# VHH binders against Serine/threonine-protein kinase mug51 (mug51), part 6

Target 1, 306 residues: Serine/threonine-protein kinase mug51 (mug51), of Schizosaccharomyces pombe (q9p7q6)
Amino acid sequence: MPALLKINKKKNGQTKIDRLFSKRRKTSLAIEKNHSKASMCTGQSPLNIISYNVPPLIVLRNKTIRNSIEVLVEEMFRDIQMRQQTNVLVAQCPRMIVETQLIGLFQSNYTSVAEELEQSIRTGDIRRLYLNRSDKFCGESCLILRPEFDKLFTYYLCKFKDQEHIYTLIFKLHKLLIENPLPSYTSEELKFNWEERRLLISMGFLILAGTDSYGISLPNLGIFTHILRNSRNDLSNYLKKRPYREVIESSLYNRNVSVACKKKNEAFFGWKFRLCDAIGAGLVDSFMTTCGRAFRLTKKGLEMKF
Below, E stands for the ipSAE of ESMFold2; O stands for the ipSAE of OpenDDE; V2 stands for 0.75 times the mean of E and O plus 0.25 times the DockQ between their complexes.

## First folded at step 1 (VHH)

Design c3 (framework vhh_gocatamig_d2; at its last look DockQ between E and O 0.01; V2 from the best seeds 0.00; counts 0 for: pae E 14.2 > 2, grease 32.4 > 24.2, SAP .77 > .668, placed apart)
Fold by ESMFold2, look of step 2:
Structure c3 (fold): chain B 306 residues (1-306), chain A 123 residues (1-123)
Amino acid sequence: as target 1 above (306 residues)
Amino acid sequence: EVQLVESGGGLVQPGGSLTLSCAASGFTFSYYDLAWYRQAPGKKRELVAGITYGGDTVYMDSVKGRFTISRDNAKNSVYLQMNSLRAEDTAVYYCATDLGYSSSWYEGYFDLWGQGTLVTVSS
């Protein structure tokens, strides 16, 4: 009966994230070499900051926006332990990023890429999607590459293939988005009547983003926002409980391996994906210490709840 | 076994109160939005109330202020507290979820339904 829940991914070699030299497999070596520093670097005393000039979380030799999205998507599930229920969520999660993760990736260089992003949206190579307000992510946008967007749209065409009215409506919307790609649409640009727009909103394909401004969405973005919410809450709650609200990067990576949170049927994004998101959303700052790269909750991160 | 099971229906006088429960099994309950629908004889099935996995709620206009939906992820359950009941609330009440993870209350996405529990409001 649950057609969407039949997707299962096997652990050994059937995902793109397994092709990169995953930190999950190399973390045990780092743990052993850092045993002598554990008490100094656990946050029991303030970390000794030596620089705010921090190396990139992900080193990019190809700095195009398209490649930046691809690299972030490769990090989405790098650190996950594949359990039965989380297999389904991973398989169903759209491969996309939060737009502000580009701030976390490029940091001081972000302004140099903003025009390239807008050009890519207007060519249709990248689609901006707006998150559903009922998921507590009002006003945030995501970026998805054209092939993944088309795949997800085609899924809904197949789902409703025997319901002529709905199929035709979704088909018309997809055709319009391909033929006239824009970051958002006015009612005039959409060329749907009021009844059609209301139905598309109720189905989750459109969202009202402002006065006479329609954003594009998809019905199943809730999977992405669920994992994102879990990922943000986990990091924020962990840091709130530390005396100085700070942590060494390696301690975060080891937490995924040894923390019982993986026993609770929760899915989290991979750490580099999560840290780019946390920096871009202004929830943490990064800096170098005598114990390596570290992160600290900002005032915004301390006060936010999802 | 993947299922939803409603309970708590019965006969109640106008102005009375009743709490419906929906127990979920066979899936990771905390990841899903859930809704209560109802259907009276000769009427179309209609959304009564919904609750997202994050706790946000929606209500049909005629039940706002009288009904409250809530969830308990530790017990894999969703509840509908029904107060100030009226004769027009008489219906079979269904618990439902969208296993496709839609962020929509569009009935066409809901693919897991309970068997229903009858609520009768009469004097």
Scores: ipSAE 0.160, ipTM 0.606, lowest interface PAE 5.5, mean pLDDT 79
Fold by OpenDDE, look of step 2:
Structure c3 (fold): chain B 306 residues (1-306), chain A 123 residues (1-123)
Amino acid sequence: as target 1 above (306 residues)
Amino acid sequence: EVQLVESGGGLVQPGGSLTLSCAASGFTFSYYDLAWYRQAPGKKRELVAGITYGGDTVYMDSVKGRFTISRDNAKNSVYLQMNSLRAEDTAVYYCATDLGYSSSWYEGYFDLWGQGTLVTVSS
């Protein structure tokens, strides 16, 4: 008959954390409603537009497409304080423009520019390059002058000099592009077999632009697109924070953000280059005020995610 | 000395996870694209994942959703997190960078390679 050990339930003493919250007396401090006049934050009024006819950002002495590209290329890094870290990226960046920058440069007079551009492409003086879809610049094309284009090809030929098959392929491509300058090529026009075309695509020299349509690219365009993205993002982000999403040109230049690369791997294009790009891409509108040229972020610029 | 050194390889069961590391030295790490390649026995070397100096990433289709490439510029290191490993993932994994002009993910552009680290996925 095993003894039912009565486990004595010791009454753990609920200590009375009662009293302390009592007495603080309601001193009815008559908070005199000093109606501090809410300083009406005099809401900054939007800039007064005096004209939408804005003079070119860059004045061209010679209004040729070639000269336009040359001048834009000169503006690519003109006002950037180069840190040693940025130098490598800048050095590796191809000297080219986004085609839409011509719109930014010529504004309302772009129709005549388009014809000249096509002629220049047909003569081989200017090459149209297509950006990879992975760069989120789908549909945008770049323009590069033939000397710069040839320089880049020479670099790649040198790089692959010990690989006979690749060297020959690149050489043949370069020769074809020189002898038959077109904005795009069919398989028949390229005169490369399927394997060769695939290889050239993998190498970044060709891009499939449609059914049996190949665009020309370069394997180092990612650097350019990276800088372009950064440039567009910086400008857009800045304008988003501004009242009415607008800024006077002089104030923009004084911001000196292009120099303050917060991140070691960030690079920006020069202001004139960036503004031409932003205008051409439809991200920013330009207008004249009593204080000078001003820019405003467009709906497209606001919605665009880079 | 300019070099890449891989680590983290080993034997893992199917479904397991492994993280590869690649330590870089002798160059400005933050300026260059990095890639992981792999070579299985009797197969050609293939791109597994790439990360640009800007942080953009690319993956081969067979590893999408399972593998993640990342980089730490402060540590001069690139990583490959591999999840849900399969027998087909068995290979020597190489870290590579292109110290040149190019930003394409073609093997021929990469001029600096590590010695590789073996990953074996087996039950």
Scores: ipSAE 0.403, ipTM 0.741, lowest interface PAE 1.1, mean pLDDT 85
Fold by ESMFold2-Fast, scan of step 1:
Structure c3 (fold): chain B 306 residues (1-306), chain A 123 residues (1-123)
Amino acid sequence: as target 1 above (306 residues)
Amino acid sequence: EVQLVESGGGLVQPGGSLTLSCAASGFTFSYYDLAWYRQAPGKKRELVAGITYGGDTVYMDSVKGRFTISRDNAKNSVYLQMNSLRAEDTAVYYCATDLGYSSSWYEGYFDLWGQGTLVTVSS
């Protein structure tokens, strides 16, 4: 059952990615047709679209999956003047990405790197984490690099060092995940009894992904989810107010998200981190204009509520 | 000093109401999840209600519809409005928060606790 489960998950994940990409491309083409007549780089008319073949949002020195995640993590708060003494959510947020960001970063080239991602997950260099099913982001997955994954487990082991039963349970789980890195686990593969599995679920280390399928999670993912939700809402609400729901990239970056974060007592991700997510999730389309890269809110982005 | 201080407990007759308050100091209250736990004599401590830093709420099944948790970030306070009180609601009520940001209502993550306030529901 483990081998078949792994093959099916890989095929299903690839199918979802391909579908999302195809829908994004179709939407972009439809929008181009509507703006073919009288568009300019000014706010009064639709932006002048010259191409849907857009350069990468982030230029990578090394196009490996590991380096791509490292560079995306660097962008998490780059445009935000982090005040870690006053913004504890930023300080405590796990350093990780959402899989949609790889779709947004690589776009048409994503299918060529998806195989490398799956290999890195099987070696344990990268872990796929699942958000709690009770979250508004139910079903989305995150990617974390092994050193950060281990760091977070070390934090919880230290937190429970004086509670022998809980410490032993977390220790055994971490050891299992290191020695047998899988994208998901059956009850047989986990070798925990029913009570132990239920406790790990309640603690946020496991989620039930199917009748005999468990996904790995981490308790701190709620912070990441909160900032992601606020970042998506902020971007969507901003674009809704723009003429034709369009913005030139330079105009967007001139909007100081650090000021908004400080004023509203909220945390937001940096612009390139947010845009890779929004593009990959189909909330925003990107295109080239005579005035540079631009973004437009999609129908899906208009309907999104968090 | 980082602390939580509860108030509002007391003796009340069955069917009555009480409001518990919890005042926080020494940390940025608006960024943290707050919970009310209770412990009756000879029983395990149990989650009664919780409210996230985002405002989402959770309730124990036996108190749904009777109890309401709320927060006031300007006053650094969390409240538990208890209506239609029953004898089985008799317990010491504790306010708690998770300074480690575990985003889970598992009791073991809560590392800052108030001293507790006694609620007795009796005639």
Scores: ipSAE 0.440, ipTM 0.753, lowest interface PAE 2.5, mean pLDDT 80
ESMFold2 (binder alone), look of step 2: mean pLDDT 80; pTM 0.805
ESMFold2-Fast, scan of step 5: ipSAE 0.368; ipTM 0.740
ESMFold2, look of step 6: ipSAE 0.000; ipTM 0.245
ESMFold2 (binder alone), look of step 6: mean pLDDT 81; pTM 0.816
OpenDDE, look of step 6: ipSAE 0.006; ipTM 0.292

Design c4 (framework vhh_gocatamig_d2)
Fold by ESMFold2-Fast, scan of step 1:
Structure c4 (fold): chain B 306 residues (1-306), chain A 123 residues (1-123)
Amino acid sequence: as target 1 above (306 residues)
Amino acid sequence: EVQLVESGGGLVQPGGSLTLSCAASGFTVSDYYLAWYRQAPGKKRELVAGIYSGGETVYMDSVKGRFTISRDNAKNSVYLQMNSLRAEDTAVYYCARGSDYGDYLFEWGMDVWGQGTLVTVSS
């Protein structure tokens, strides 16, 4: 069950986004029907709102899950000028996405996408990875395409080639995951003894997700987690300081380029990568203006700790 | 090689109609986001209508219900059908191309622009 992919519904089945659109439509209609009153004292966005029906943030030529992940991965480091240490951090970062990005990308069409995602996980074309739950932020799950997943396992097999016991465990785990792709595993399904499972957990390949339930992870996902946390904090703090907590899209892109090189080991994901995540998580709303797409930090976004 | 050419602008009376055409060469319109922008004298350029590679459309509120953007893949062209024209619609209209991934949703992000076609709405 991908908790991170679940859209929170009101008792009538509507999403938070649907509620926001309905509220704004009611306000617009009320204004049009008041012949004798132009209200200048109602709570208004300073930006001219042209539409509440916002086009997809990224338009896909092919709306498959695989292509969606590929396009989001292309956005990870788009249009960023980097310092040498930031470049090294970026180069070492696993190419994967946060599941909330699919919600932000597909919005009302997410249900069909969720079904395709679960099928792709069962075939092994996409792997769900779990970040360490010891930190509140690290409770997120991520999606990685099989070629990248296999590439990372190949790296660890090469790293441990001279440690026969460890090499054998990693090799057996990778083979199991390819031959029997599941979203989670019991100890019986893993076919490892207690000592082997404990070692794989200590190395970062498995996470204990519940009583006799194991999630798959990878060693040193801290790089992705670090960049994701920095990216969310940067976006949130930027919007908190904006008048009415609103910004036009072009201003976000300009800030991203200017900020990326200021700190030694700081890296940020690209703006569309961040915005899909924030929209999917309900932290940011989008709307169209005469000056293009704009974003607003929601009440949830203002109150959230990243 | 890569080019957008607008046509169909002219003088029209209030309440009249015009169809603007945007002919593309050197690329396929169905692979890209294509948009119509306009700029009136003394005003900033603004988005009028857009069509994404997947066929989704967007419109400025002041033209909604009056203007329709469409695409003809066989003619490799994009159109803006303008009905119930008002004096405030007087502007130079530009056709522009954005990324097939939707990276360029604003004027500054468009990588190919047409020369513009003048639309004058007056009696």
Scores: ipSAE 0.000, ipTM 0.097, lowest interface PAE 21.8, mean pLDDT 75

Design c5 (framework vhh_gocatamig_d2)
Fold by ESMFold2-Fast, scan of step 1:
Structure c5 (fold): chain B 306 residues (1-306), chain A 124 residues (1-124)
Amino acid sequence: as target 1 above (306 residues)
Amino acid sequence: EVQLVESGGGLVQPGGSLTLSCAASGFTFSSYALAWYRQAPGKKRELVAGIYSGGSTVYMDSVKGRFTISRDNAKNSVYLQMNSLRAEDTAVYYCAVETYIYEGGTVYTDFDYWGQGTLVTVSS
């Protein structure tokens, strides 16, 4: 009985519990308030469009890639009370962005920004991390700044300090990644045997991209992708219920405050972080109205599945 | 070897209180999250409370406001203070330490290295 009980504990692990906690009951009050506010503002639906040339969601003092990522990271949880962002998901979430957010932030100016990004990746100042393709984020990658990348490796080295074999693997991997910043690695380039590569994959440091091709990832990246997926689904589902699938920007900010206060173990990214992603991913269109910036769900966003 | 030693279980009346303790060894305690799970007869193990290395906590709904998880890094110990106990809190309580599962391209925090468990019985 004890042996069977111990085997079953791993099958009933935190994975299912985390999903249960993250899917706490929805609130409808914020949705109702946002609907009323949008209607009051324009006095009509659909919203009165005056231009498709919209200013950036975030005004940058310095338009470098590094500063753009820093500012986006600051927006990850801004619209939720910062002092209350200590739940399990928020505390464990890596501080990083998805590339779509740079597209959403810079819009028509993205081409020059893309060149700077590639230079920063070649120098190792920014690391590209890969999301699993079996996920609905097929083809997307994350970007993390070198100091944050190093902080996460330092955390895992400290965590495995008393486990010599694992510590040595993580230490050697970190050193290799810093000395040779490549977008992907072969087994020859990694200098690890098959068992070591399997262990690094199981821990979340490597993703298998082919027979002898490895992408770099990080443990707990699943938490980031979980919050991102929930954030996209929440935005899409909310807009599907809006008249003409349109909303005034200020109405979204009001909704986020209400949701954050009620759901202690569920996380959505801050609105500017989410909107840069949604615009860059083609899930929403932005336009100017007499009442300010507004968003409309695209055909791609409408087809988005939970 | 990772070792977890649980204590503090017993028989209490409804509305009573108990403090569970878990003494840990074999790993760098301050670097890991720890959790309390429970299992009633015929039920699956469920997460009661968790505490991360940075001090952030999580609780299941039915125990919020009644149970408090805490840690003492100097003593390599984690505690579960249980107040206002109910008959439905009757279970074997287990201490567990953080680990990772890579499944379907997603990395999830899981808990492994269960202790022996400590029985909590709330009289009906």
Scores: ipSAE 0.000, ipTM 0.169, lowest interface PAE 15.8, mean pLDDT 74

Design c6 (framework vhh_gocatamig_d2)
Fold by ESMFold2-Fast, scan of step 1:
Structure c6 (fold): chain B 306 residues (1-306), chain A 124 residues (1-124)
Amino acid sequence: as target 1 above (306 residues)
Amino acid sequence: EVQLVESGGGLVQPGGSLTLSCAASGSIFSDYALAWYRQAPGKKRELVAGITSGGSTVYMDSVKGRFTISRDNAKNSVYLQMNSLRAEDTAVYYCARDYTIEYGSTKYTYMDVWGQGTLVTVSS
């Protein structure tokens, strides 16, 4: 079981997880910058490209960060509701988004949104979470709104109401996270002993990100991670088989509808939710053609591993 | 490869004291964090105390003020001084070294090198 960390170096009291969160944010922004530049300079395509100025995939009447997350959460369930599919696994997922979906929604305009997001994180109105035991495609940060974050802690407090020690730990953690919203915490900032921190890690509330650096997570995010991975793999594998790895939006939508009908036991998020993720993660490029919006698998998408 | 060898366990009366020692070989000792774990019959292993390469220490609440972990890098050793021993301290005590796995952008820390353990029995 994980416990102590190897100590290399520390600079100005900044934690390893602060560096990891900063690195993840910079990587996402760098991918978006490269994505925008690549779309402006793309070469040969059998589709008649009109423009790289693509209409928004989701139309927002209010462009605040809070409303953007709320709309993306609604898109999480849209295909299932519209097609009268019940997917128990999706329904069990917490109401949260992957940060790549926000990047994919705003694309070249993400820089201004990122500033508002950081402000909301500092106030605690939005929490950034890490997925447990990430791989290359499931290691993205997640964003959850404060009311949903609080509802999840209320659920766990209720679940453990008759287990005094566990209840007290969860209660104290929630209080600390609300009163002192930080991107990461040292052992001193958490004010828990080693045994308590170990228990919180085993339960899925904390992750180790560095020598004395803890990130925030939530129990049972495995289902969310599983569905996200399946969604990315399905899209990538489909586009790999297309001529020039390109598809018109209407053809992709019709295929996604068909697949969901045939694979009733396989969990899928809504198609716009999945497309925003793929665009923001740099797996897919979008462009306008004479026949409407189209998508192309990127080099990163081609190299996607299971 | 790295070996950890514990010593110092035994039978002691309640209120007594013992010093556990752990000697390391086959690796650069001073670069690693080290910990003492214990396991009582029918229970899972639990962390008792830990010490970083820089000398910072952590303790479980029930032993804080009674146990002291220390290290001597020149001797490649880590120690657990146990005072005011109680019946509930009866367990096999293990020495362990940290190990970090990097997977994507996330790091997971495990104890990858374990000693064979030393039995501590506290009884009247």
Scores: ipSAE 0.000, ipTM 0.086, lowest interface PAE 22.7, mean pLDDT 73

Design c7 (framework vhh_gocatamig_d2)
Fold by ESMFold2-Fast, scan of step 1:
Structure c7 (fold): chain B 306 residues (1-306), chain A 124 residues (1-124)
Amino acid sequence: as target 1 above (306 residues)
Amino acid sequence: EVQLVESGGGLVQPGGSLTLSCAASGFTFSSYALAWYRQAPGKKRELVAGIYSGGSTVYMDSVKGRFTISRDNAKNSVYLQMNSLRAEDTAVYYCAASDWSLYEYLQSSRYDYWGQGTLVTVSS
């Protein structure tokens, strides 16, 4: 014992902590092997992690960016079909995604996919649309496929068919954007005068990105951002109330179906659409348990407003 | 913007010493557990040392008695003092932050924030 008395409190404390850590780690591994099914699925203890190699949320036959956006758009309202039938916001919502959903879909493989996305933007097959910086989602961008982009311009041309000046501006802008797909435009590149650019900004077709730099947007993107905000808030608020902020996928899915039945006056995105966004935005982590995929609310998800 | 910025890595001879520093910004540092991980070529990323918000520490067995982790909440910084360095300590060292208990975080993906990494090479 004289040797122990000579050791400082920090060294003795570190030795005790190391023993506790080793015991807890070994006990955790033993519990995982011997009690994997019952205890892992109860939600009353931290979920035991088998692997961080999680299968994709959406199985893609073709892993191109274009097909990935098409499949994500298909998932926008799949699990909540009844809301599409009765909710006007859902019916009028542009069919598009946020870039975080591609990050969530591809996870660690996103770096390779990001280059393909930039190539598709350069060809004009996919357009990056910028959200208004005054919104809570300032700095986030949306991705829209060319056919949907053209469809929305056709809608506005029809809306303004009897207002020659406005019609002509929208027509010229659309033609410019499809003939010369750039990430941003100068006043010289747009070839509109000051009054014309001011009008396009007021209508929501352009945003000012710098002193002579304009980003592309669309009028009334507020519908999409409203539904996205509602979807993020619902997921985050649910997970905040879960033990250890963790949930098994099947439990979360069943709860989502229940909430959809009760909150028919609010629009929400479909199950996989919301999860791709939440993972890509860093709001939740995913991991494998003996009971399947599980999710945990991150620090970012706990603290952010959406 | 949340960031962790590591410094102090470099080339050192066997038996030498290095002090790694990690400066944190953009989150409530005092509430977080901080850890140092390392990854050697051809190996998985492993926990080297961790420190809880309350100051309690944990070390991997092979570095115990040679490495010391500490934190300074006033400076939003965490440190790893490495003594008696060996060739086997050669790795990229990463600073990581988590709002959870360190022993619940056995996998690197459970940490909320990561630094860019700093290279430590122990060679003659």
Scores: ipSAE 0.000, ipTM 0.079, lowest interface PAE 24.7, mean pLDDT 74

Design c8 (framework vhh_gocatamig_d2)
Fold by ESMFold2-Fast, scan of step 1:
Parts: structure tokens; C-alpha cells; sequence
Structure c8 (fold): chain B 306 residues (1-306), chain A 127 residues (1-127)
């Protein structure tokens, strides 16, 4: 957790974020290994397992990182506008994905696309955003496409148009982030004084990642973190109640419908989006059966509390 | 039993348009993935366009921007609007019903993932 948000810029060295990124790739590989091992160790699955090499949850026309993020965002937000009237938290959520969802989409193949992601981050086509740490939740990073990132800054510039000092601060920050897309920034690299940095933190544009290390965020990402935590908890609790902690994919349709939104703060992301996240986080395994794709709660998913 | 009936195929000149329709009997469409596939002589059956119960769409690269898939759950039907037709679009077009789909599929748009198929309708693009 601390390592996730502790960004230290070490020339000729690896950042804490880079190290955590490597751990995520190892987790993706471990998920595939766990799929194979779990079946052999339990020997009690009610489902006839055919393979642990599972096709992607979402069929992609083009398997580039950019297209993958676009498709995940479209799937997540397809039904949201119908619910935005009744859920303020969903209405305020930026169009972005959690990096674990991308990991879950590619699974064992994530290592092959990780370099493309880093290239896109270096060019500024994709921005990595950081969610606030919590003792009750592992800190996650989000991925947002440049056009959406720019639209959000345009929104905030418009919102603060009549507050010259705040407008100038947001304008300078946006320009810096476009011209110099780094995974983290020192106070020297930001060129903001202590009061300016404190204001940007209070507004939600920066997070403290270390003594002199800042991660980029967006206002109201705490809402996204809340939705993600609730999504994981709901999925985990659902699977804990299933025989052998397993479910076939088609059964999740009925579960999603039966969890019709009765509370304003429940997770509204579709099951495909939630499954990609849970698989990428190592909480859920996927495998093919004679009845189609199935999912199983991992040991990590069973033991972790959110 | 589920039965799918295609219509709208025919002969059209290059650059022309056709609308293919598929209606189901014996089953409700609203909760299922629906797709159009095509097969030219000597070629494998390939996905042209797909649509989920929630309205998300997928398209073959060569038809993107020219073809539009849509569904009408009240009429238990799926449609393929085909514009700017080319000689290479000549094929037998098949309507298919896939697995339950609101936010997901049973892993693939491969033909084997679809349980019910129409008889096919011939589209010929020729002068």
C-alpha cells in the first residue's frame, strides 16, 4: 500500500510505482498459475473444467491499450446515464478505468502489453491517476485517455473562471502535465510553492506520495474509490455464498439484475467491468467449462476484507 | 424452439445499400447477444457485426463506418444496415443468437459461442 503511493524519483533507479507495476505483472502470471493449481488442489469443483486459457471477457476489435480502455469505459458507462438521476456518486465519476481492470482483461498476456502502456504514458496519450490510500483498501491507480483528461481540466477551468488565482493554478498545472508527462513530480519539477501545492492537494489535483513526491489525481476520485471498494466487497460476498465459491458467467446476469440499485451508494458498474478488476487484483480466477466461462473466488479474495 | 428468419438479401450494385432483417419466433431476444455473420464460397464464416442486449456493438474492421447493427426487442428483431457495398461483401449472411448478455458474453464472438442460426440470406454485390 505505502509503496503504491510513495513515489521517489531516482535517476538511474526504479521508482516505487515502477516496482509496484512489476508486482502487478507478477500477480497476472500468478493468477494464471493459481487457476491451474487451484483446480488440482481442490478436486471438488462442481463444474467440468476444460481450460485455464480463457478468452477475454470483452471481445476487442483492436487489442491496443487505447482501444481496450475505450471499450472498458464504454461498457462501464453504457447504462450509467439511466441511473445518474438517482445516483449522484455515479454522475460525478470521470470516464476512466482502474488499472486492475486492464490487467484482468489481458491476464497472462498483460506482460506483452505493459510496454505499450508505458509508451503511451510517456507520450501523454494516457495518464495514470492515483487514488487516495486507506488502511482498509489497497491503493489503486486509474488510467484515463488524454481527451477525457483534457475535458475534465476544461470543466474545472470553466468552473473557476471567475476565481483568477485558482484558474491560473489549474491552467499552469494542466500545461505542465501535458508538456512533461511524468509518473510523479517533485516540488522542483512542479514549480509551485508550498501554498499552491497545498491548495492543489485540497482540491484533489495532487496527492502526497512521499516527502517531496507528488502523484496526479482528480477532484472527487474518492467517490470512484468508494464505488470500487463496494464493487469488490459485493462480488466477494456473492461468491463466498456460492457452492465451492464458483459461478458460471451466465448466472451473473441474474445476480446483476437481482441487485437492482436500491441504495444510492452501491456500485453500478456492470459485471464484466467488476470481473476484470477482481481478476486483475487476484481476488477471482476465471476458467472455461462445458457450460461456458466460470469464476472462482481465490484464497486471497476469501481472506481479504475491504 | 428458437427459429431465426432472415430477409432483405438480394442483388445490388457496388456503392448501393441493403437492409437485412432477422426475426425470432419461439423465444425472446431481449436478453441475448445477437450477431450477423457472413460466409463467402471457399471462406470461413466470419463475424460482421454483433450487438449485446444492452446495445453495445462490435464490427469487423472492413465494414466499420459502412454497416450498422441495431435491435428492436419489441419486434424481437435484429437489423444490419449495409451502405457503400463492395464486391467483397458478396456472401451468405447469417443471423445468430448467442448467450445471455446484458454486460457480457460467454467469452467469444466465435461462431461456436452462438447456439441458434438462421438459414442465411444471399447478398450479391455486382454490376
Amino acid sequence: as target 1 above (306 residues)
Amino acid sequence: EVQLVESGGGLVQPGGSLTLSCAASGSIFSDYALAWYRQAPGKKRELVAGITSGGSTVYMDSVKGRFTISRDNAKNSVYLQMNSLRAEDTAVYYCARGPYSEDYFLGSWEPSAFDYWGQGTLVTVSS
Scores: ipSAE 0.000, ipTM 0.089, lowest interface PAE 22.4, mean pLDDT 72

